# VHH binders against o75319, part 187

Target 1, 181 residues: o75319
Amino acid sequence: GNHIPERWKDYLPVGQRMPGTRFIAFKVPLQKSFEKKLAPEECFSPLDLFNKIREQNEELGLIIDLTYTQRYYKPEDLPETVPYLKIFTVGHQVPDDETIFKFKHAVNGFLKENKDNDKLIGVHCTHGLNRTGYLICRYLIDVEGVRPDDAIELFNRCRGHCLERQNYIEDLQNGPIRKNW
Short names: E, the ipSAE of ESMFold2; O, the ipSAE of OpenDDE; V2, 0.75 times the mean of E and O plus 0.25 times the DockQ between their complexes.

## First folded at step 12 (VHH; framework vhh_4orz_3)

Design nn33 (at its last look DockQ between E and O 0.81; V2 from the best seeds 0.70)
Fold by ESMFold2, look of step 12:
Structure nn33 (fold): chain B 181 residues (1-181), chain A 120 residues (1-120)
Amino acid sequence: as target 1 above (181 residues)
Amino acid sequence: EVQLVESGGGLVQAGGSLRLFCAASGFTFSSYSMAWLRQAPGKRREWVAFITSAGRTYYADSVKDRFTISRDNAKNTVSLQMNSLKPEDTAIYFCAAKYWPTLYGSYDYWGQGTQVTVSS
C-alpha cells in the first residue's frame, strides 16, 4: 500500500550544502515499506539520507520536516542524536506568517545552540523543492538580508533543481519582507 | 573596548604574495566568525573570505584558490594569505567579526583597514 508521491522520482535525493549557510535540502526520505514500488536506484530511505550526508563530509544536527502528512517515515528511523521538528506547512499557497515565524524560530534556535560546530539543518517537504525552497529563501531574505534573486539562485544551484511554483517565486521576489519576531 | 587591528598591507608586484594579519581584542575571539572584506576605489565594500568559529571557510569567486583565510584562537588572530595577486586586488582590506556562523548579514565589529596595492 504506499503510494510514491507524484513526481518524487524526478528529483535528486539530496542537494549540496548551501555555501555560507547551515542549510541542506532534500526530498522526503521514504521508509522501507515504500521500496516495493521502487527500483533499487530509486530508493532513498532515512539511512540513505545519512549515508549521502556523510559522503559529503557533512553532519546533520536538525531535520525540519515541512510535510503536511506523517506517512513517509518515522522519526524513530533517525539517529537518536539528531533532533527532528515537524512544521506542518500547507502546500499550494504561500505559507502564512505563523509558519514562516516557526521556521525562523527553529533556525535561529539551532544556530544559537550549534554556532561552535559545523552541523547542518536538513530541510525537506515532499520533493524538497517548493515549500522547502520558499522557507529557506524567506529566511535568507528576511533574516540574512540576501537579495531575493540571489537567494533563489543559491537554493536552485545547491538543490540541483529550480523552484517551480510561481506564487512562491513571486512572493519571494515582490512580496512583503516579513518581520523576524 | 573591542578592537580589530589589521597589518601586513603594502605594495606588491602583480603575481606576488602578501599575508595580512588581524589582531583581535575586547571580545571572546574563539566564539566569533571572522572575515576579510575589501573596498576598491569607487566601489562598494565586498566580502573576500570568511571563517566560522568552527573553522569552515568560504571565498569569493574572484579570489578562490589564490587566497587562504586562517585563524589562531590562541593568539586571537585571523590571517589572509594572498597569492598570485592581480591589480584588481588593489583595495583597502578590512577585518570584521560577527557572532553568527553564517556568511550573510551584518558584522558586529570592524577594523580600520590596511591598504594593499598591486602594481602592474
Scores: ipSAE 0.505, ipTM 0.792, lowest interface PAE 1.8, mean pLDDT 91
Fold by OpenDDE, look of step 12:
Structure nn33 (fold): chain B 181 residues (1-181), chain A 120 residues (1-120)
Amino acid sequence: as target 1 above (181 residues)
Amino acid sequence: EVQLVESGGGLVQAGGSLRLFCAASGFTFSSYSMAWLRQAPGKRREWVAFITSAGRTYYADSVKDRFTISRDNAKNTVSLQMNSLKPEDTAIYFCAAKYWPTLYGSYDYWGQGTQVTVSS
């Protein structure tokens, strides 16, 4: 359906580049059919996403969609020049090892192929916060060796919202390192 | 054989300037991000400046607006222009190379370091 996700309006549409990384987090953009249920200033479409990214003097090179549905927008709503990757990620539970691996693999592949530019990896779930934050932090911790608290703080600061799910935070802080291959 | 060779260090008075150089060989320089790190006596090694393979630069807060990192892919060199030097900038400065274009994590290759001493 076309109902607005719960609390979707409460989150900033787009975060900031995480300094020293190629990550930017944002909430899910909604296709045109959702606009009738939103005030004009609340609208956030795929087009709006790219406009906001441009306003930051950035450019998206990849979008990783972590939502567990396809009802929010279509890949066809994105520019052809920006690859789209869907990783179905169940909400509220810590992503499984396969999901983590898929995410890491996608990020590493992008970095390897995009060394000649500064394009961003845009990552989003519904709110662009919990699942998004977990996987980005998991990558920073497991692959980049960042301290868990530093990773979380960096993400929270750049997203403009703090990770909310205690099970995610706990896993990041105290959980085991996941394999990178 | 991979080599990173630093040069340009020395003694300078506070407020002075130095330019460090690092000459790289043995790997595809243009594909790597480069960094300068420093280690002062009795202190941990700290990141100073970073430049990605694409040319994006990052600086530690302590050196921001005073130091400038740059690279020359044609010459396989990375440089650190250090202005307004302070005694607290005294350290061994290391050149390092990293495959991933990210600030965090370990580096793949290291130089031997060059001494920078800033007198009061």
Scores: ipSAE 0.826, ipTM 0.905, lowest interface PAE 0.6, mean pLDDT 96
ESMFold2 (binder alone), look of step 12: mean pLDDT 89; pTM 0.895

Design nn34 (at its last look DockQ between E and O 0.80; V2 from the best seeds 0.00; counts 0 for: pae E 3.7 > 2, SAP .669 > .668)
Fold by ESMFold2, look of step 12:
Structure nn34 (fold): chain B 181 residues (1-181), chain A 120 residues (1-120)
Amino acid sequence: as target 1 above (181 residues)
Amino acid sequence: EVQLVESGGGLVQAGGSLRLFCAASGFTFSSYDMAWLRQAPGKRREWVAFITSAGRTYYADSVKDRFTISRDNAKNTVSLQMNSLKPEDTAIYFCAAKYWPTLYGSYDYWGQGTQVTVSS
């Protein structure tokens, strides 16, 4: 229903563009019906998302939503027409190969089709941190050849929060390169 | 035939300046991101500066505020203005081109490099 996700208030709404990439991470925006449970300064709607992106002189070209529910907002309620993709990503476990492949495929497709502009891929889960950070870092490591510690540092700095789940961090730092791209 | 030809390297006193140029031919220059990378003896090649086809620039921390990358799509050239040079900047500098729109990963085309030597 209209229940604020656990710990959602603890996170900055939108990060910064990750330099040298097309990624920006954010927590799930909440449609206006959730605002009864939020102080005015705590609100973060789909409109707020787009305004914050524009304040950074950036533009979204794709939203990758790692949740399964449309309870928080619906793509039809976005203030502008932006391509939208849902990739269900279960929490607490390192994502499986199929999920990682779908993410990589979506990113690679976007980069090919958007070479001639500077639009961003917005990625979110509920909090825009652990699942979001894992998949972004997995892409940078496996596809772009970024060293694990450098990918994690870049994500943490640009998101404004450090990755928290130890199993994700350990898999990124010490786990195998995934060939599903 | 794709070519990237660097020029402007040489010997310079610490604190001095140099401007490197890269002339490109054989591909649609305006559609490619361009970079300068460098390799000092015994070290891995590292990126120095990157400029997208749209003109957005990125710099390695070690050269930020001292180096400026620019491009001229009418002349198919990329340049690197290097100010406040340090002996640590001594390296072979390479021009590179990349279609894939990220800073990271491999480049599609490379020049042969130009030597920059900064004396103490």
Scores: ipSAE 0.298, ipTM 0.683, lowest interface PAE 3.7, mean pLDDT 90
Fold by OpenDDE, look of step 12:
Structure nn34 (fold): chain B 181 residues (1-181), chain A 120 residues (1-120)
Amino acid sequence: as target 1 above (181 residues)
Amino acid sequence: EVQLVESGGGLVQAGGSLRLFCAASGFTFSSYDMAWLRQAPGKRREWVAFITSAGRTYYADSVKDRFTISRDNAKNTVSLQMNSLKPEDTAIYFCAAKYWPTLYGSYDYWGQGTQVTVSS
């Protein structure tokens, strides 16, 4: 249905670019059918996403959707020039190795193909926080060798909200490195 | 053979300026991100400035608004303009190249370094 996700209104719609990376996190944009249930200032559509990104003088080059549903918006709501990738990611549990690998592979592929530009990888789940933060941090830790605490702090600061799930945080801080191939 | 050769280091008084240069050869320079790092006596190596292949720049907080990194792809050079130098800027400065487009992680190629000494 068209019910607003729980606590969706509590989160900033779009974070800031993570300095030194191509990542930007945001909460899930909602298609027009959700607008009737929202105040005008609460609305955040796919169009609003791109407008907000533009206001930051940035440009999206890829959107990675980590939600486990397709009811929020349609890929057709996005510009054709921006690839859309769906990685169904179950909430509340640490993503499995396959999900992690899919995410890393997508990011690596994008970076190889976009070395000559400065376009961003937009990543979102429902709130653009826990699943999103985990996978971004997992990438920074496993692929870039960033210290777990540094990765988490960087994400939290840029997203404007802190990772909330202790199992995610614990896995990032103390969990094993996942293979990149 | 890959080479990164730094130049421009030396002795300067506090408040003075230096411009470091790094000449690159042996790899596709335009495809690499470039960085300046420094290592002071008794301290760990730290990154100073970073410039992506696309031209975006990043600076450590300690040098922000004082240092400027730039690159010339036609000449295969990266430079570091250092203004308002402080004694704490004294270090060996290294030029480094990184293919993967992030500020973090290891660098693929390194120069031998150039000494910068700022006197009080």
Scores: ipSAE 0.245, ipTM 0.632, lowest interface PAE 1.4, mean pLDDT 93
ESMFold2 (binder alone), look of step 12: mean pLDDT 87; pTM 0.873

Design nn35 (at its last look DockQ between E and O 0.80; V2 from the best seeds 0.00; counts 0 for: pae E 2.5 > 2, SAP .68 > .668)
Fold by OpenDDE, look of step 12:
Structure nn35 (fold): chain B 181 residues (1-181), chain A 120 residues (1-120)
Amino acid sequence: as target 1 above (181 residues)
Amino acid sequence: EVQLVESGGGLVQAGGSLRLFCAASGFTFSSYAMAWLRQAPGKRREWVAYITSAGRTYYADSVKDRFTISRDNAKNTVSLQMNSLKPEDTAIYFCAAKYWPTLYGSYDYWGQGTQVTVSS
């Protein structure tokens, strides 16, 4: 249906580019059918996403959608020039190794193909926080060798909200490194 | 053969300026991010400045607004303009190259370093 996700309004629509990375996190944009349930200032559509990114003098080169539903917006709502990748990611539990691998593979592929530009990897789940933050941090930790606490702090600061899920935080801080392929 | 050769180091008084240069050869320079790192006596090597292949720049907080990194792909050079130098900037400065386009991780190639000494 067209019900607004719980607590969706509580989160900043778009974070900031994570310095030294190509990541930017945002909450899920909602297609036009949701607008009737929102105040004008609460609306955040795919179009609004791109406008906000532009306001930051950035450009999206890839969108990774981690939501476990397709009801929020359609890939057709995005510019044709920006690839869209869906990685169905179950909420509230630490992503499995397959999900982590898919994410890493997508990011690495993008970086390899986009070395000559500064385009961003936009990552979102429902709120653009927990699943999004976990996978971004997992990548920084496993692939880039970033200290877990540094990765978490960087993400939190740039997203404007802190990771909330203790199981995610615990896994990032103390969990095993996942294999890079 | 891959080579990174630093130059421009020396002795300077506090408040002074230096410009470091790094000349690269033996690899596709334009495809690599370049960085300056430094190591002071008894301290760990630390990142100073980073410039992506696309030209985006990043700086350590300790040198932000004082140092400027730039690159010239036509000449295969990277430079570090250092202004308002402080005694704590004293270190061996290294030029490094990184293929993977992230600030983090290991560098692929290193120079031998150039000494920068800032006197009080």
Scores: ipSAE 0.351, ipTM 0.716, lowest interface PAE 1.3, mean pLDDT 94
Fold by ESMFold2, look of step 12:
Structure nn35 (fold): chain B 181 residues (1-181), chain A 120 residues (1-120)
Amino acid sequence: as target 1 above (181 residues)
Amino acid sequence: EVQLVESGGGLVQAGGSLRLFCAASGFTFSSYAMAWLRQAPGKRREWVAYITSAGRTYYADSVKDRFTISRDNAKNTVSLQMNSLKPEDTAIYFCAAKYWPTLYGSYDYWGQGTQVTVSS
C-alpha cells in the first residue's frame, strides 16, 4: 500500500554533503501515489530530491537504497543517467557483515569510477537516519580510519538529526572493526 | 620522481600573514586532491585545508575564515594564504597529495615541510 512510513514527516528531507566525503543522506522519496495522503508542503518526491540537490550546487552520481521494499518509488522515477543500487538492509538490528561488505564494495567502486568529478553518493533508508547513518559511519571508520565518535558527529550534523538506535551507536563505538576485502 | 616542495614559511608576529606555496612535479597534478597538514611540537599531525581536483575546498574549524587554500593546475602549485595568525598556528606545514577522492585516510605523496612560527 501507500501508507506513509511512520514518523517520516518528522525528518528533514535531505541533509548536506558530508565534508571531505562523497556522501549525502536523505529520507526515502515517495512517488506521486503517496501525495494523496500528504499536504503539499509535506511532499518529497524523487523530483523534489534532485531539485534540492541542485539547490545545494551538488550532483548525485549514485543512489544507494537501503530499504527492504520497492513500494516507495520506482527506479524509473529517477533520471536515466543516475545509477541506482538497492542493498536490502534489515532494520532494527545491526547490519550483518555481508550487508556491510556490499555497501563498502559499492562505495569503493563508485569512488574509483568517479575520481574525475565531484558527484555524490546519495544514501537512504526509510528515514535516512539509523541504517543510513550506521553504514556511512561504518565505512568511514573501517575504510577511512575516522574515529567512531567523529564519524557519528559528522553524520548527525550533516543529516540534521542524531542517530537514535542504541544498538547501532554501541556497535560503532565498541563493536569489532571489520575487514575490508 | 615525485616531488612536493613547500616554501614561504618563516617567523611572523601574531596577527600577521603568510602565504605558503607547494610546487608539484612527477605526477598528474590535476587528478589529485591536495592538502595542507601541520604538526606542532609534541602533537600529532593534523589536517588544515583540503582542495579537490575540481577545486572544492574544506578547512579545519581552527583555521576556518583565516586560511584559504587554492590551486593552479596550469602551474602545478597549491598555496595556503594564512591570515590573522596566532601562536597556536606554530607548526611544520606539509603539502600532501591524494589520488583517492576523499579527505580521510592516507596521502600518497608528502613534501618535506616548511616551518611557520608565530610569536607574541
Scores: ipSAE 0.388, ipTM 0.721, lowest interface PAE 2.5, mean pLDDT 91
ESMFold2 (binder alone), look of step 12: mean pLDDT 87; pTM 0.878

Design nn36 (at its last look DockQ between E and O 0.85; V2 from the best seeds 0.70)
Fold by ESMFold2, look of step 12:
Structure nn36 (fold): chain B 181 residues (1-181), chain A 120 residues (1-120)
Amino acid sequence: as target 1 above (181 residues)
Amino acid sequence: EVQLVESGGGLVQAGGSLRLFCAASGFTFSSYAMAWLRQAPGKRREWVAFITSAGRTWYADSVKDRFTISRDNAKNTVSLQMNSLKPEDTAIYFCAAKYWPTLYGSYDYWGQGTQVTVSS
């Protein structure tokens, strides 16, 4: 079966657009087959994602899916065709340099192609928190020159939940400088 | 070749208003995001207001609802309307431009700055 991810119900479905950026973070949407185990008010489907983004007067221009699995939903479940990129990101460990590079490359490509509109990059892992927050903050720090504590605070405030994994936080604050190529 | 020239600075009493202008030349203005930043005596430079080429705006919390950034692509200008000025708004105000539509990161072009002094 399609088991609901641990603690998934406890997280806000979608955060707020991060000011001054193109990022918005959310937890993984769940295709309809998962809804048997959810109360109606607990559901967060691909369609629900789209509706919640519209409610914020925003528009997605890219979805970056950081999950390691394809069991939660497929791009075909999205209500409209939106560019979609999967970057397999293992949990529990600080993402490796290859994963960080792929993420940076995807974001830079998006900014190049979308500089004259206001569309957002939606980023998610399972909960839209630890892996998602790490990679967004890593981008802001390495590419945009944002101070680590400022990046973390911005992400936490806009996601509505604080980064939880101490190894990610320590790597962002005190870890090695990461190459952008 | 590229120039950003600020104007409109000066001395104003607390509670007053002032409008800054930045005239741009030497680049395709409509393709660039524009910002106002300020540097108070003894302080680090901080962003104040940002406007993308698409017209999306952001403001620092300290100036939100008092300052308004606007751009005029036909005249290659960006302006900053500053209302309800406070002594803590005293600073050199810089106009800056960047190609990418994000607030953070390096700016490509900078003006020389214009002084704003708010007396109590």
Scores: ipSAE 0.558, ipTM 0.808, lowest interface PAE 1.7, mean pLDDT 91
Fold by OpenDDE, look of step 12:
Structure nn36 (fold): chain B 181 residues (1-181), chain A 120 residues (1-120)
Amino acid sequence: as target 1 above (181 residues)
Amino acid sequence: EVQLVESGGGLVQAGGSLRLFCAASGFTFSSYAMAWLRQAPGKRREWVAFITSAGRTWYADSVKDRFTISRDNAKNTVSLQMNSLKPEDTAIYFCAAKYWPTLYGSYDYWGQGTQVTVSS
């Protein structure tokens, strides 16, 4: 249906680029059919996403969608020049190793293919916070060797909201490193 | 054989300027991100400036707006213009190369370093 996700309005639509990385996190954009249920200033469409990214003088090179539904927007709503990757990720639980691997593989593939530019990897779940933050931090920790607390702090600062789920935070801080291949 | 050779270090008074150079050889320079790192006595090595193969630059907060990193792919060189130098900038400065286009993580190649001393 076209019901607005719970607490969706409470989160900033788009974060900031994470310095030194290609990551930017945002909440799920909603297709036009949702607009009738939103005030004009609350609307955040796929088009709005790209406009906001442009306002930051950045450019998206990949969108990774971590939501577990397809009801929010269609890949066809995105520019043809920006690849779209769906990784169905269940909420509220720590992503499994397969999901983590899929995410890492996608990011690494993008980086290899985009060394000659500075395009961003846009990552979102519903709120662009917990699942999104976990996977980005998991990548920074496992692949880039960043300290867990530093990764979390960096993500939180750039997203403008802090990771909320204790199980995600605990896994990032104390959980095992996942294999990168 | 891969080589990174730093030059341009020395003694300078506070408020002064230095320009460091790093000459690279033995690898495809244009495909690598380049960085300057420094290590002061008794302190951990820290990154100072980073430049991707695409030319995007990043700076540590402590040197932002004072230091400028640049690269010349035709000459296989990376440079660090250091202005408004402070005593706390005293360190051995290292040139490093990284194939992976991210700031974080390990570097693939390292220079031997050049001493920079800023007197008060």
Scores: ipSAE 0.754, ipTM 0.877, lowest interface PAE 0.7, mean pLDDT 95
ESMFold2 (binder alone), look of step 12: mean pLDDT 88; pTM 0.886

Design nn37 (at its last look DockQ between E and O 0.80; V2 from the best seeds 0.00; counts 0 for: pae E 6.7 > 2)
Fold by OpenDDE, look of step 12:
Structure nn37 (fold): chain B 181 residues (1-181), chain A 120 residues (1-120)
Amino acid sequence: as target 1 above (181 residues)
Amino acid sequence: EVQLVESGGGLVQAGGSLRLFCAASGFTFSSYAMAWLRQAPGKRREWVAFITSAGRTHYADSVKDRFTISRDNAKNTVSLQMNSLKPEDTAIYFCAAKYWPTLYGSYDYWGQGTQVTVSS
């Protein structure tokens, strides 16, 4: 269906690049069929995503979609020059090790192949907050060795919203390091 | 042999300027991201400025708009222009190199550090 995700309107469409990283988080863009249910200023399409990224003088090099549905937009709505990766990630529960590994692998692969540019890894779930924030922070913690609280603070500040799910926060702060390969 | 050698540190009055230099040798400089980090007495080491191999710059909020990092691949140097210096900027400043294109984590090579002291 074309119903707007709950609370979707409450979140900023696009965050800021996380300094020192190649990450940028955003809420899920919605394809054209959703526009009739939104005020013009509420609309956030794949095209709008790229425009907003451009306004920040950035460029997307990869989009990682963590939503557990495919109803929001089609990969065909994206430029051909920007790879799209779907990692079906169940909401509300801490991502499993396989999901974490897939995310880490994708990020590392991108970084390896994109050392000659400064393109961003765009990551989103529905709101671009909880699942997105967890996996980005999990990467920073496990792979980059960032302190959990620093990772969370950095993400929250750049996204413009704070991680909300206590189980995610707790796992990031006190959970075990996940295998990186 | 890999070497990073910092220079340009010293004593300066608040509001003054310094320019730090780091001369690199022994590795493919242009392939590495470069960073300046600093450590004040009794404080954790913190990143100050970062410049990717592609030339993108990142700054800590505390130094944004005051410090400028730049690199010269032809000379294998990275510089840190520090303006409007504050006593809080007093620290040992380190030049570091990282092959992986991220700010965080371990750096591959480190300089010995150079002392920057900003007096009130």
Scores: ipSAE 0.763, ipTM 0.882, lowest interface PAE 0.6, mean pLDDT 95
Fold by ESMFold2, look of step 12:
Structure nn37 (fold): chain B 181 residues (1-181), chain A 120 residues (1-120)
Amino acid sequence: as target 1 above (181 residues)
Amino acid sequence: EVQLVESGGGLVQAGGSLRLFCAASGFTFSSYAMAWLRQAPGKRREWVAFITSAGRTHYADSVKDRFTISRDNAKNTVSLQMNSLKPEDTAIYFCAAKYWPTLYGSYDYWGQGTQVTVSS
């Protein structure tokens, strides 16, 4: 429904571009119907997302939505020029190999199509932290060869919040390299 | 045959400036990101500056505000302006090229390097 996701207010709306990558992470934007239960300064709509990105002198070229619902906003609320992709990602568990593959495929496709511009991949789950951080870090580790601790530190710094799920952190640090197909 | 040829290295006094150049041939230069990396004696190779094909730049913290990377796609060159040089900048500097516009990961092509020595 129109209930604010648990702890959603506790997170910064939008992170900073991760230097040397095309990633920016944010929490799920909430359509107008959620604003009844929010103070004006707490609101973060799809429009607010794009305004905040523009304020950073950046531009989104793709949004990857990791949530398993569309109750928060509709893809139609986004500019028609920004591609949108939903990758259903179960929370609380390390994402399965199929989900990781889908994410890598989407990122690689974006990089190929956008190598001659500066546009960003926006990634969000509900809070823009655990599932989002896991998949971004998994990509950096498996595809880019970044050391796990360096990937985690970069994500945490740019998101403005540290990854919280211990099973995600453990899998990134000590788990297997996943197939890149 | 792909080649990256560095030039402009040499001996310079601390506080001085130096400009490195890298001439590229044998590939579509304008489609590649370019980087400068360096390796001091006994140390690991580290990246210094990175520029995407679209012109976005990134710098290591140790050189930020002192070094400037730029590229000239018409001449197939990338350069590194190095100001306020310190003895710890002494290293062999390498030019490298990468198809993907990301800093991390493997580079596709490497130069042979040019020595920069900063005397105190």
Scores: ipSAE 0.044, ipTM 0.527, lowest interface PAE 6.7, mean pLDDT 89
ESMFold2 (binder alone), look of step 12: mean pLDDT 87; pTM 0.882

